# VH-VL binders against C2 domain-containing protein 3 (C2CD3): the designs that were tried, part 21

Target 1, 169 residues: C2 domain-containing protein 3 (C2CD3), of Homo sapiens (Human) (q4ac94r1171to1339)
Amino acid sequence: SSGLLDVGLRYRRSPRTAEGVLAARTVSISVQIIRACGLQAAAKALAEREPALQFSATVGVNASVTTHLSFLPQGEQRRTHPVACSFCPEFSHHVEFTCNLVTQHCSGEACFLAELLEFAEVIFAVYHENTKSASDIISIESCKEYLLGVVKVPTKELLIKRSGITGWY
Short names: E, the ipSAE of ESMFold2; O, the ipSAE of OpenDDE; V2, 0.75 times the mean of E and O plus 0.25 times the DockQ between their complexes.

## First folded at step 12 (VH-VL; framework fv_ficlatuzumab)

Design r03 (from q01 with light chain Y96R; at its last look DockQ between E and O 0.40; V2 from the best seeds 0.00; counts 0 for: pae E 2.8 > 2)
Fold by OpenDDE, look of step 12:
Structure r03 (fold): chain C 169 residues (1-169), chain A 122 residues (1-122), chain B 107 residues (1-107)
Amino acid sequence: as target 1 above (169 residues)
Amino acid sequence: QVQLVQPGAEVKKPGTSVKLSCKASGYTFTDYYMHWVRQAPGQGLEWIGQINPSGGYTNYNQKFKGRATLTVDKSTSTAYMELSSLRSEDTAVYYCARVPYGYYLFGAFDIWGQGTLLTVSS
Amino acid sequence: DIVMTQSPDSLAMSLGERVTLNCKASQSVSSYVSWYQQKPGQSPKLLIYGASNRATGVPDRFSGSGSATDFTLTISSVQAEDVADYHCQQYNNWPRTFGQGTKLEIK
């Protein structure tokens, strides 16, 4: 809803190992989550309906970012470590998603990754973790998370730009 | 006042095709994924497929073997599901349901249409 | 496909009793499980997402728990309006799959 996220996306060929036919049919989507800014506006907006966020909306949020490729299962989602008490957190986080060059499409026919990437997106969700509700850092279940914003980056440009996609979103 | 509006019923003969509509209102249509789920009489729910209205990405349950086609009209905030080569086994209530973004929420159907009863009979 | 198996298929409870509905996945689905309530002649309604998160507007008597393969929906004190079919769903993998449903009735 508000704020910006600095990210980078790159398309990389997975190294071919002589032993794995499967490895030869995979590529890697590299995702860089660099930093966010302007998260205070989002926090304030949420604080209007969530009083528990009033303090964080003033002093800073504990921000983490989830990354998901739209064509991959939810189990493949990745999450950054939280950056505490900041409206402009620096994550410097790197993740790689292994993707098959050929997948099964709706008809059971082979679908090329290029076809998927033409319509796919990388989804970033920025969350605030309320420390007051987090008694145990180990258990995500015990921590109440608040969605500050969502960034969607189309992957179609990865098919054209060899250098990848970078910028603020 | 978020809602998904679907026609009440459709009657089709075996071998024909049907295109069901789902009109969204009360929210930004492109900010949510649209899924289709059906339920045969007295049976459980079965996932058909999903579409991202923003980019047009689709994913289908391969059980339908290409018989299902999902589309959207962003100008009217309407999602469509076309099912071809209809069979008697396709008789069911067909629901559209939106999915919001979120780490744990993405994949959960938070709003459902009222459903369209499709009857396939000779 | 991941198979979701609910148990029991049906149950009848007295008002005020604690109700426990189970859902087992054929393989780990992490915490990506949702529960839905479907009253007769109505569309499903989201109750729980992420295994344990209560959806907006859902009464406190509903709670979800579990991870990996075993999940539970609990109604701490069943009410008359809770008569419905309850469905669990995984969204860890494609395709999305549902349990066969559990019918809850009041004695």
Scores: ipSAE 0.569, ipTM 0.869, lowest interface PAE 1.1, mean pLDDT 91
Fold by ESMFold2, look of step 12:
Structure r03 (fold): chain C 169 residues (1-169), chain A 122 residues (1-122), chain B 107 residues (1-107)
Amino acid sequence: as target 1 above (169 residues)
Amino acid sequence: QVQLVQPGAEVKKPGTSVKLSCKASGYTFTDYYMHWVRQAPGQGLEWIGQINPSGGYTNYNQKFKGRATLTVDKSTSTAYMELSSLRSEDTAVYYCARVPYGYYLFGAFDIWGQGTLLTVSS
Amino acid sequence: DIVMTQSPDSLAMSLGERVTLNCKASQSVSSYVSWYQQKPGQSPKLLIYGASNRATGVPDRFSGSGSATDFTLTISSVQAEDVADYHCQQYNNWPRTFGQGTKLEIK
């Protein structure tokens, strides 16, 4: 596959009010989707099989990114707005996945989430959306989407690195 | 063309192990999760587990935890499912299946192998 | 585990009739349900995903509907080639689970 996705992942306590005791039971995995690059090669490869993509492969794609945390329900996935007509889009998108801690004998802070993070992944899928006019925005389901690339980032480094992980993938 | 090719049959004795193969072609093997599903004779479908071919990360149905092992060989685009301590109840057709991408499509199985009939008998 | 319960277990229909197959989840799975057709001696084939979207190459006579816990697969005009077992599957939660299947026959 071609192209790169610039992302950041962080583990942290919920930023609820300091006086609220509810914040101690809620943990966030923060995901930042900063930008992508190198999408033209992927678009050209798709255009070889899909004539409708010939124009987009030469002038720029309407890229969006979905984010899924592998142990959460499918309904928890998130999606950026598309960035029009670019092979190097800037998303600057922030998503938070809130998780509950599970109490066990093995740790004083958290056992359930740490166990899941050791083997979990964050899945980023980059799509080209055939975005229609303003009159079509009501029926977003009528837009076709084409997979440009997939990035899967293991979460186990969140158990080691206190400030999270960032970089190009 | 996108295909998942499995051998047709395996016969094993109880207490032994089997390693079933699933050869993928026509797509980028490491981009797509591979799942394993079985179907006992005359019965419904039962999910065994999944594997991420790029990193080797797995998720198993707890029913099979400790007995099933999913692996891949990236150089041959082949997925494997090893099942240990076989018993007669493991007699079934074992399918590999691919998960496509798409907002509502991710998680469904769009391509299935033809299945391997595993017979476990004395 | 989320239990998917299909009904009926089997049915026999005349050519051209409308058939409706039901699938009920033990708890909400949003719209993350797929339907598969499995012809005798063959592997399953994806018909419907996301409760209501037809997979590529699936005839218009197949349609799906439902959300949360109650889902249906409808065949508007049954044809001889539709003789098969039909399975629903939820993919909202782990583990992935299937209904027990519905066998469709032609009278």
Scores: ipSAE 0.481, ipTM 0.794, lowest interface PAE 2.8, mean pLDDT 84
ESMFold2 (binder alone), look of step 12: mean pLDDT 93; pTM 0.951

Design r04 (from q01 with heavy chain Y57W; at its last fold request DockQ between E and O 0.38; V2 from the best seeds 0.00; counts 0 for: pae O 2.1 > 2)
Fold by OpenDDE, look of step 12:
Formats: sequence, C-alpha cells, structure tokens
Structure r04 (fold): chain C 169 residues (1-169), chain A 122 residues (1-122), chain B 107 residues (1-107)
Amino acid sequence: as target 1 above (169 residues)
Amino acid sequence: QVQLVQPGAEVKKPGTSVKLSCKASGYTFTDYYMHWVRQAPGQGLEWIGQINPSGGWTNYNQKFKGRATLTVDKSTSTAYMELSSLRSEDTAVYYCARVPYGYYLFGAFDIWGQGTLLTVSS
Amino acid sequence: DIVMTQSPDSLAMSLGERVTLNCKASQSVSSYVSWYQQKPGQSPKLLIYGASNRATGVPDRFSGSGSATDFTLTISSVQAEDVADYHCQQYNNWPYTFGQGTKLEIK
C-alpha cells in the first residue's frame, strides 16, 4: 500500500554494568518511529473490500505501528500508541531491542550479530484500529485491526554508519 | 492462484542427503518468509526452520543439529531444504509454508505446499 | 522449548454440536497462537492466527480465543467437512512449536 513512514535506527553498545559478562554480550538496536504520511490512499484502497473502513478512509485512521527485528522472535515485537483520526500521525515513539552479540546456530556454531544485521531487516507494520468494533475497554487486542502497509528497512547500514539510519520509507 | 509446489516423494538410504524443493507461484516470492515443517506418519507437526526472502538469514530448530540447510533461488521463486545424515526417523512428509508480514500473521503459515514424502530406509 | 499440549487427543461429535478444542502452552506465548485444520491426505490449512483472528475464507463457525497459556478453538456447529486433525502452534518463541494435534470425527 501507499504511504511513508519516518523512522530512525541506531546501533548502541550496551553499557558495561557490574552485572558482569552478560551485559558485555549484548547491544541495543534503537528504533524511532517519528511520523507517517499518506495513509489515506492506503485506507481508501482497503475500504474497497472492507466497508467498515469507508468512514475512516474519509475522516482519518487510528494508526499504530508495530516494530519487529527479523532475527528476533515474534514475542519481541513492539507497538506504538495509537494516534487517532489522522492520515499523517505523529508517533514520536522510541523503542530499544536488546540483542545478543553472539547467537547459537542449530549446529552449535556461533553466529555473530554483525552477520545477522547484514541480512536482517526492521519490519514496520502500520495498522488502523476500528473503534466501532472496540468494546468499552480500549484494548488493541479486542479491536479489529486492519493492516495499512508494511515497511522493511535493511539493517546492513547499521554496520557502517555510526549515526544510524534515518529517513522516510 | 497462490501455490507452493513440492515433489511428491523421495526415497533415500540412511546416511545420505536429500534436497527438497518448493516452487512458489501466484505471488511475489520476496514478500514472504519461507518455513519448513515436517510431519512423521501419524504424528504432529514439527518446525524445522525458516529463511528470509533474500536467503541471507536462516533460523533452525536445534533438534536437527545442523543437518538442515535452507536456501532460496529468487530467480526461480524456489525454496530448498537439504537434510543430511538421514535417519529412519526422518521419514516424514516435509512441507514448505510461507509466512506473511503482520502483527499476528508473522509466524502463522497461511499457505502450504502439498508436502514431499521422504522415506528413509535401508 | 515451549510445549503445546492439546486436549483431547481425539473426539467424536454429532453433526451440529459445539466442539471445543484446547491448547495449553508450557509458558506464556501472549497471543501468538495459530490453529490449523488438516484433512486426511492434505496439507494443513490456517484457520486462526493471533489466537482469535479468523483467516481469510474460514467459515464463521470457527473461532479462536485465549491468551498467555490457555487457548481454545471452537466450532459452533460441527459439519461433516470438519472431520480433520487440528493443530495449534505458538510463534512467540523459537523454535516454533506445535501441539500434538486433536483428531475430530463425526459420530
């Protein structure tokens, strides 16, 4: 679908804490989700097959963004707060993913994070939450969500750029 | 019509290797992760591993202890699974299955191949 | 590894009856649970994802519920074509794991 997402990615070394060897073996991937734009086109396209979205496609979507690192289990996925009734939502959201510098391959062979990052990606998914289907309890889990779009950002540049990766995707 | 096509059957001897193929059609191959799952006769499903669309990253069930190798050929929209040091207990139907992106979808197998029956016998 | 335990192992129901299949995780898997239907000689078919989301083309009689460790697949009114093995899966943690399956038959 159409639309753009303004994001930032940074590679940070975890500070060595007194907790010993384990802290030295982890790094943090910092993800910033700043804003989105052009979500109306995506909403309209979706509304063609989902009549329940016709209203939102005209007035604004309730947008939230999920973030997932491709090499982490799905349980590590994070989600922004929803921004109500906007086709250009501003999230100003920051999340950090703790990553092990060394992981184990199925053979027991060590795999370095650098090797993973060379081929990994950060996956952003933008969702619309239909409030009409929501119960009295504002819970994302209880609401019907519609996928507006997916953005994939390769992480390979994190290995080269100290300043990280920023821009519209 | 989205489909994953797999060969019907393979017969191998213990200690040998097999490379199973999974040809995708009807969708953009690079938009989905590919997973492999097997099912021994009369048994449940067992996850083998996954590969990203570029083929550069894989993740395996450690149960296989490095015997499984996943690859992709983007030019032919084909995924491969090689299993080495075959044992009789490797006799099973091997499925390829795609995983779409999404909050609750990424990890769910929405399309499956028909499976390849691998028989390992002396 | 997270162990997914399905119950019962098998059941026989009459047409039109309500069917409840259970899946219990050895630890919390949040809502990252899928259900699959596998008819004899066929590959599994996705029914439910994210514990409670019905996959495209799945009849309304199928529904999923649950969170954390306890999950349920419900068939409100079982039909003859529902004879199959049903599998639950978690994808919260690696490795992804399946239940042992539940066999549903019609009396």
Scores: ipSAE 0.690, ipTM 0.892, lowest interface PAE 0.7, mean pLDDT 91
Fold by ESMFold2, fold request of step 15:
Structure r04 (fold): chain C 169 residues (1-169), chain A 122 residues (1-122), chain B 107 residues (1-107)
Amino acid sequence: as target 1 above (169 residues)
Amino acid sequence: QVQLVQPGAEVKKPGTSVKLSCKASGYTFTDYYMHWVRQAPGQGLEWIGQINPSGGWTNYNQKFKGRATLTVDKSTSTAYMELSSLRSEDTAVYYCARVPYGYYLFGAFDIWGQGTLLTVSS
Amino acid sequence: DIVMTQSPDSLAMSLGERVTLNCKASQSVSSYVSWYQQKPGQSPKLLIYGASNRATGVPDRFSGSGSATDFTLTISSVQAEDVADYHCQQYNNWPYTFGQGTKLEIK
């Protein structure tokens, strides 16, 4: 895997009022998906198994990135807009997950968000997607998603690092 | 060839436990979520839970109230579902099914095992 | 839990007819709905994901549509091999839930 993804994670609590009273019992996990690079190697590897990718592996992929928090349902995942025809896309994408300080495990028992973050992960999936072109108006086939790579970043560093986590992965 | 292989049947008495297996082959085991779904005779499908094989993170249907435990053995590419305090209502076919990463695909069960028939009877 | 309600519970169709199966969610599930075909004595098989995307190897006669709470599976020209139970499933939120199924037969 020669591809890299440049991301940032930050933990933000709801702003306090001038009176020192908390406005809400929520926190925000801010995720920045800045850019990727080195995607051609992944695209070429996929093209060996997927002949439909041979063109994209030569000229550039239409890359998108999904963001999933391991303690949230799949419906909470987010994605970037695709960046067309590139092996080094710049996304400059920001997503914010609003979470309660006290939350529920899937079994229904309450727990503090910090307890989940100690073991949880942020999972990024980088994939190529074909968008329908103007010349495919009679095609009934949906766009296909081709996974280029997966990056997993543990969230426990957010409990330690005041300024958050950033870098290439 | 992508395949999920499950034992055909198991018979258990009420109050006991069972550990069902699901052996994966033909793909990288840790690149997909594994889910468990059951189907009682003549009934619909019911989701039991999911496990991320790479990190072991699990999520369960609350209906099982701590009775279900999902685990994996990465060295054998095998997923397990343990169900304790068995009742006759647990008689069902139990399927394992995988979920790929992606956007629209993430949550859809693209490959299913053939199922294990669990019979709970005195 | 999000309840998925399918209609009809069963139907019998002539070969070549157009079939529409419905699935209604008790809350919005965006487009996070999949459809499965289950033939007697067999495991379910994925037909549609993301409300409208056909899975690999699924014949062109199958299509899906809908968003939020109302979803349909359409078979444009029913074939003998389409005799099965059909299930919808939401994956927007835990627990993931299935509709009760629709049984399709040929008359």
Scores: ipSAE 0.609, ipTM 0.830, lowest interface PAE 1.8, mean pLDDT 85
ESMFold2, look of step 12: ipSAE 0.607; ipTM 0.827
ESMFold2 (binder alone), look of step 12: mean pLDDT 92; pTM 0.946
ESMFold2, look of step 14: ipSAE 0.575; ipTM 0.823
ESMFold2 (binder alone), look of step 14: mean pLDDT 92; pTM 0.946
OpenDDE, look of step 14: ipSAE 0.386; ipTM 0.823
ESMFold2, fold request of step 15: ipSAE 0.605, 0.593; ipTM 0.826, 0.820
ESMFold2 (binder alone), fold request of step 15: mean pLDDT 91, 92, 92; pTM 0.939, 0.944, 0.944
OpenDDE, fold request of step 15: ipSAE 0.299, 0.168, 0.134; ipTM 0.809, 0.776, 0.774

Design r05 (from q01 with heavy chain Y101W; at its last look DockQ between E and O 0.63; V2 from the best seeds 0.00; counts 0 for: pae E 3.1 > 2)
Fold by OpenDDE, look of step 12:
Structure r05 (fold): chain C 169 residues (1-169), chain A 122 residues (1-122), chain B 107 residues (1-107)
Amino acid sequence: as target 1 above (169 residues)
Amino acid sequence: QVQLVQPGAEVKKPGTSVKLSCKASGYTFTDYYMHWVRQAPGQGLEWIGQINPSGGYTNYNQKFKGRATLTVDKSTSTAYMELSSLRSEDTAVYYCARVPWGYYLFGAFDIWGQGTLLTVSS
Amino acid sequence: DIVMTQSPDSLAMSLGERVTLNCKASQSVSSYVSWYQQKPGQSPKLLIYGASNRATGVPDRFSGSGSATDFTLTISSVQAEDVADYHCQQYNNWPYTFGQGTKLEIK
């Protein structure tokens, strides 16, 4: 779908804490989700097959963004707060993923995070939450979600750029 | 229409290797993760691994201890699973399965191939 | 690995009866549980995802519930076409794991 997402990615070494060897073996991937734009086109396209979205496609979507690192399990994904009634939502959201420098990959062999990052991606999925289907309890889990788009950012540049990766995707 | 097409059957001897194919159609191949799952006769499902066709990242069930290798050919929208050092216990139907996007949907398998029966016997 | 234990292993029900299938995780898997229906000689079909969300095209008689460790698939009124093996799956942690399956038959 159409639309752009302004994001930032940074590779940060976790400070050595007194907790010993385990802390020294972790790093953090910092993810910033700043804003999105152009979500109306995506909403309109979706509304063609989902009549329930026709209203939102005209007035604004309730957008949230999930972040997933391809090498982490699904349970580690994060989600922004929803921004109501906007085609250009500003999230100003920051999350950090703790990653092991060494992990077991491909049949128990030690794999360095650098090796994973060469092929890994940070995946952002933008959703519209239909409030009309929401119960009295404001819970994302109880609302019907519609996927507006997916953005994939390769992590290989994190190995080279100390300043990280930033921009519109 | 979205579909995953797999060969019907393969017969191999113990100690050999097999490379199973899974051809995707009806959707953008690189937009979705591809997983492999097997099912021994009369048994439950067992997850083998996943591949992201876009970046090539793979993750494996450690139970296979490096015997499984997942690859993709983006030009043909085909996923491959190679299993080496075959054993009789590897006799099973092997499925490829797509994972769609969604907050709670990602990780579930919405489209499955018909499966390839691999028989490992001397 | 997270162990998913289904119960019962098999059951036979009469047409129109309420069917309840259980799946228990060895540790919390949040709501990242899916259910599949597998008819003889066919590939699995997604029924439920996220513990309680019905997949597209799945009849209303199928419903899922549960969180953390205990999950349930319910068929409000079992039909003849519901004869199949049913599998639960967690996708909260690597590796993804399935239950051993429950076989549903009609009396």
Scores: ipSAE 0.799, ipTM 0.915, lowest interface PAE 0.6, mean pLDDT 92
Fold by ESMFold2, look of step 12:
Structure r05 (fold): chain C 169 residues (1-169), chain A 122 residues (1-122), chain B 107 residues (1-107)
Amino acid sequence: as target 1 above (169 residues)
Amino acid sequence: QVQLVQPGAEVKKPGTSVKLSCKASGYTFTDYYMHWVRQAPGQGLEWIGQINPSGGYTNYNQKFKGRATLTVDKSTSTAYMELSSLRSEDTAVYYCARVPWGYYLFGAFDIWGQGTLLTVSS
Amino acid sequence: DIVMTQSPDSLAMSLGERVTLNCKASQSVSSYVSWYQQKPGQSPKLLIYGASNRATGVPDRFSGSGSATDFTLTISSVQAEDVADYHCQQYNNWPYTFGQGTKLEIK
């Protein structure tokens, strides 16, 4: 509810075979995480429950964003580096998810990616990070992260719009 | 107070179906993935599937080959798991569990229901 | 499916001893491993997530480590209330899978 996230999504089919013997079976879903704004209200609301955040809620948060496709497993999520001390961070972050054109649900059923995108979402989680920590996706640090907000963007429009979708959410 | 409340027990005959419920409270139901996990007597835990209550999208363990169906009722904050063509091997405790937000937390289960014991016996 | 293999299957320890439980994945799961404690007649309780982070309210004596395929749960000084089954879980790949569990008892 508080704050906004500026993102772009694109759907691109890629021919995929160096050998030339297999048909191209992959597509790319490009996600751009451009910037956020209005994070102070979320930070102040969080600081009511977490007094240790009172300073950050006044001067700026150390924001980072994760992104995940609703139909992919946890290991496919991605994360921006944190942007220090801001309520309107600029991330300018780009990530690609490579997906098979025909994919298999974890239950073993085959389906076209287009069918998945009809009901799927790209999900963004915005965090404040309280101490210095690794920005490495694999490395773990004994730092505290606080959820500032979650944004869900339906993927249905990717089936129609060649230039993708972009905007504030 | 975050809770997932499940009925204590169900008894069914082989070949029939059961629909198990899981009522959530203390959090915004549509913001969090709901999963189902079962545990047969003396056995380990087995993942059944997940549902995103916001859009209704589901993922299932292939082992259940379309026998399991996950649904939600947003108006009552209740998740359901239906299991059809029951066999004695389906006798187990069935848990619902929530996935929290957090980079490394996403995919772990922070809140579990108390479980429903399903007994499939003639 | 990724197979999570726990060892030992069971063990009995004296109070105050250091306990190490192992969990091995059949292929890399990065750091996406959680550990659960399950006492008799109860549902599982999250102890460790992301291989090494303690969940809220979990005592300091519990710690986790590992990456890729080899993971450990350590209890630095076993207490009587630690009698339970312990399960590891990977959440790197569909389907999510659990180890078979390790039963911890006090001598």
Scores: ipSAE 0.425, ipTM 0.774, lowest interface PAE 3.1, mean pLDDT 83
ESMFold2 (binder alone), look of step 12: mean pLDDT 94; pTM 0.955

## First folded at step 14 (VH-VL; framework fv_ficlatuzumab)

Design s01 (from r04 with heavy chain Y101W; at its last look DockQ between E and O 0.04; V2 from the best seeds 0.00; counts 0 for: pae O 5.7 > 2, placed apart)
Fold by OpenDDE, look of step 14:
Structure s01 (fold): chain C 169 residues (1-169), chain A 122 residues (1-122), chain B 107 residues (1-107)
Amino acid sequence: as target 1 above (169 residues)
Amino acid sequence: QVQLVQPGAEVKKPGTSVKLSCKASGYTFTDYYMHWVRQAPGQGLEWIGQINPSGGWTNYNQKFKGRATLTVDKSTSTAYMELSSLRSEDTAVYYCARVPWGYYLFGAFDIWGQGTLLTVSS
Amino acid sequence: DIVMTQSPDSLAMSLGERVTLNCKASQSVSSYVSWYQQKPGQSPKLLIYGASNRATGVPDRFSGSGSATDFTLTISSVQAEDVADYHCQQYNNWPYTFGQGTKLEIK
């Protein structure tokens, strides 16, 4: 099972007045989550093991996408709003990550953002929120989240001004 | 015209194995999951397991503890169920049944074979 | 495993009478319940799926209802050709399970 996630990546300078001189210069990494497709195959695959997903695998999934930069703390992860009942959801969602041009390693050594971006990646995870069918009582307690797929986009492509579509399995 | 054809009967001794066949016709074989269900004389139906259209994934009732093996031959549109270490209590009619995708339909058996009577006796 | 309990085990009805068959799940199976008709010496035939959806070619006199744990198959006016065993099934959880069946006869 495979699908596609259409995303756009770019970065912009963002002046900060906050802390130290080195922290004053930041870059905003903009992530645009446009659309996904081919989610039914993933849903059907899950439905083989999760009968509760059989309905969604037939009619459509409630998809949301998490976005995380590999060099940022996990708490910086962002999530789109869910798009209901679709195998080809259009999110049209914009996420911005503020990154310092210069940061410090755990060792205390300075590290430039460019160095980080060379080896970092943007991690997209597509989830299905299993809200019971319309005939069933929707209970928050009964909601379960299922991972449909993961897409990892190297951030080095930002250095060469690339955006595009990536696939997952 | 859509049908699943099974042999009428098999007779086996305890401890042996049997491989039952189910030949599909009248539809695209690879579009449907295939399930196996058995029915002991005078008893209800018992689900054995399922195999996906590609044949690459199976799911079994744990009651059979690995004695059942499901396979498919796409080239002949035939599903197979092998049952090993046969016991007298395995005497039953064994059905193959297809499951389509659909609204509340996936998991319901819309087409059944005529069944194969397996008799296990010494 | 989810236990499906059918009631009654057997019943005899007169032609034209309303027949009600019940199926109770040991836990909620949502609407993932199907009903099958099995005539003597034949394989089961799908009647209802998703608790209340009539399968293709099934006469209008057959209807299904229910959700969660309690399900019912109704024959509005029983006919001679309806003599059969009727089975309910849940497919909400692995393993799929069936009721023990209800035998319907005509007086």
Scores: ipSAE 0.023, ipTM 0.646, lowest interface PAE 5.7, mean pLDDT 87
Fold by ESMFold2, look of step 14:
Structure s01 (fold): chain C 169 residues (1-169), chain A 122 residues (1-122), chain B 107 residues (1-107)
Amino acid sequence: as target 1 above (169 residues)
Amino acid sequence: QVQLVQPGAEVKKPGTSVKLSCKASGYTFTDYYMHWVRQAPGQGLEWIGQINPSGGWTNYNQKFKGRATLTVDKSTSTAYMELSSLRSEDTAVYYCARVPWGYYLFGAFDIWGQGTLLTVSS
Amino acid sequence: DIVMTQSPDSLAMSLGERVTLNCKASQSVSSYVSWYQQKPGQSPKLLIYGASNRATGVPDRFSGSGSATDFTLTISSVQAEDVADYHCQQYNNWPYTFGQGTKLEIK
């Protein structure tokens, strides 16, 4: 059915005179991933089509969360360590993205960061991670991960709420 | 069943434009990024760009700067790719493709349309 | 742009043989590499993502490995239906780029 993710987002401009002119043109976007809850419903729904999840859907998932800013390439995404065997994990994870006030797309077109944040999003993806098993060793399988849910938080409110946003999503 | 349906073929003259369609079904259209990739006959695959259907944000391969325009119609779950100032070297099969969510999956194309063969003759 | 170079350009294998296809990136792409199978006149089909994870419905004989710049796709026992072009793709950075492809035939 659904789960919830407790996160915090903060926006802070670097000092204009610190580290020279280039450093003064940056902003810091801080992301906190505090905890999740209600993951059993998601795990049970997924287990209806994934037999490998049936055990985890009854006893607990090994949850981890990735963070992606929509205007950054995938190589810049961040990931928590997994929290073992829980449907209500506490991550207490913090990441910080340093972004230029004027940024470039793949196309080479310049855009102001505020313009990007108006329509951009922070994407949180929650996974269950299986560990390698005896059958996986025999089959030469890598560690398998399963998507439990995706949470998208628009960055638009960072431009309005100077102290950031926090809460359950 | 998740599907991306494209018209089979289009024929255009050099210097004109074309707007290719891609109709999505079987999933929530606005939840997934849509990408466009082309393949000239007997050649490799080439990424054109991406669009976020919910907000309309786009990002293009620099090679197509100023010529490619990606749009969506959320009411019909249809993505469009317009290519202007057509040249004979634009003759290719044009695919739409979906990117699934997943730490290692995000950026890989799990569902592809059948492709539209665009022929730019002359 | 990150250049993906595949080798060999083509090869012919006997049924049941082990096939190894190579893909080299001009810069590190971490593990953000996918492999696609494309039969003539058809769309590409995802085989491997994240360098080593099999996509849903892909037979066990397909496996991937590698990280950073050197990647391989292995078919442990080639079957007749495996005749196709195989493409690698990086998605670490924009623009996403593909290798030129490797054509696999049965002799």
Scores: ipSAE 0.236, ipTM 0.727, lowest interface PAE 5.1, mean pLDDT 83
ESMFold2 (binder alone), look of step 14: mean pLDDT 94; pTM 0.955

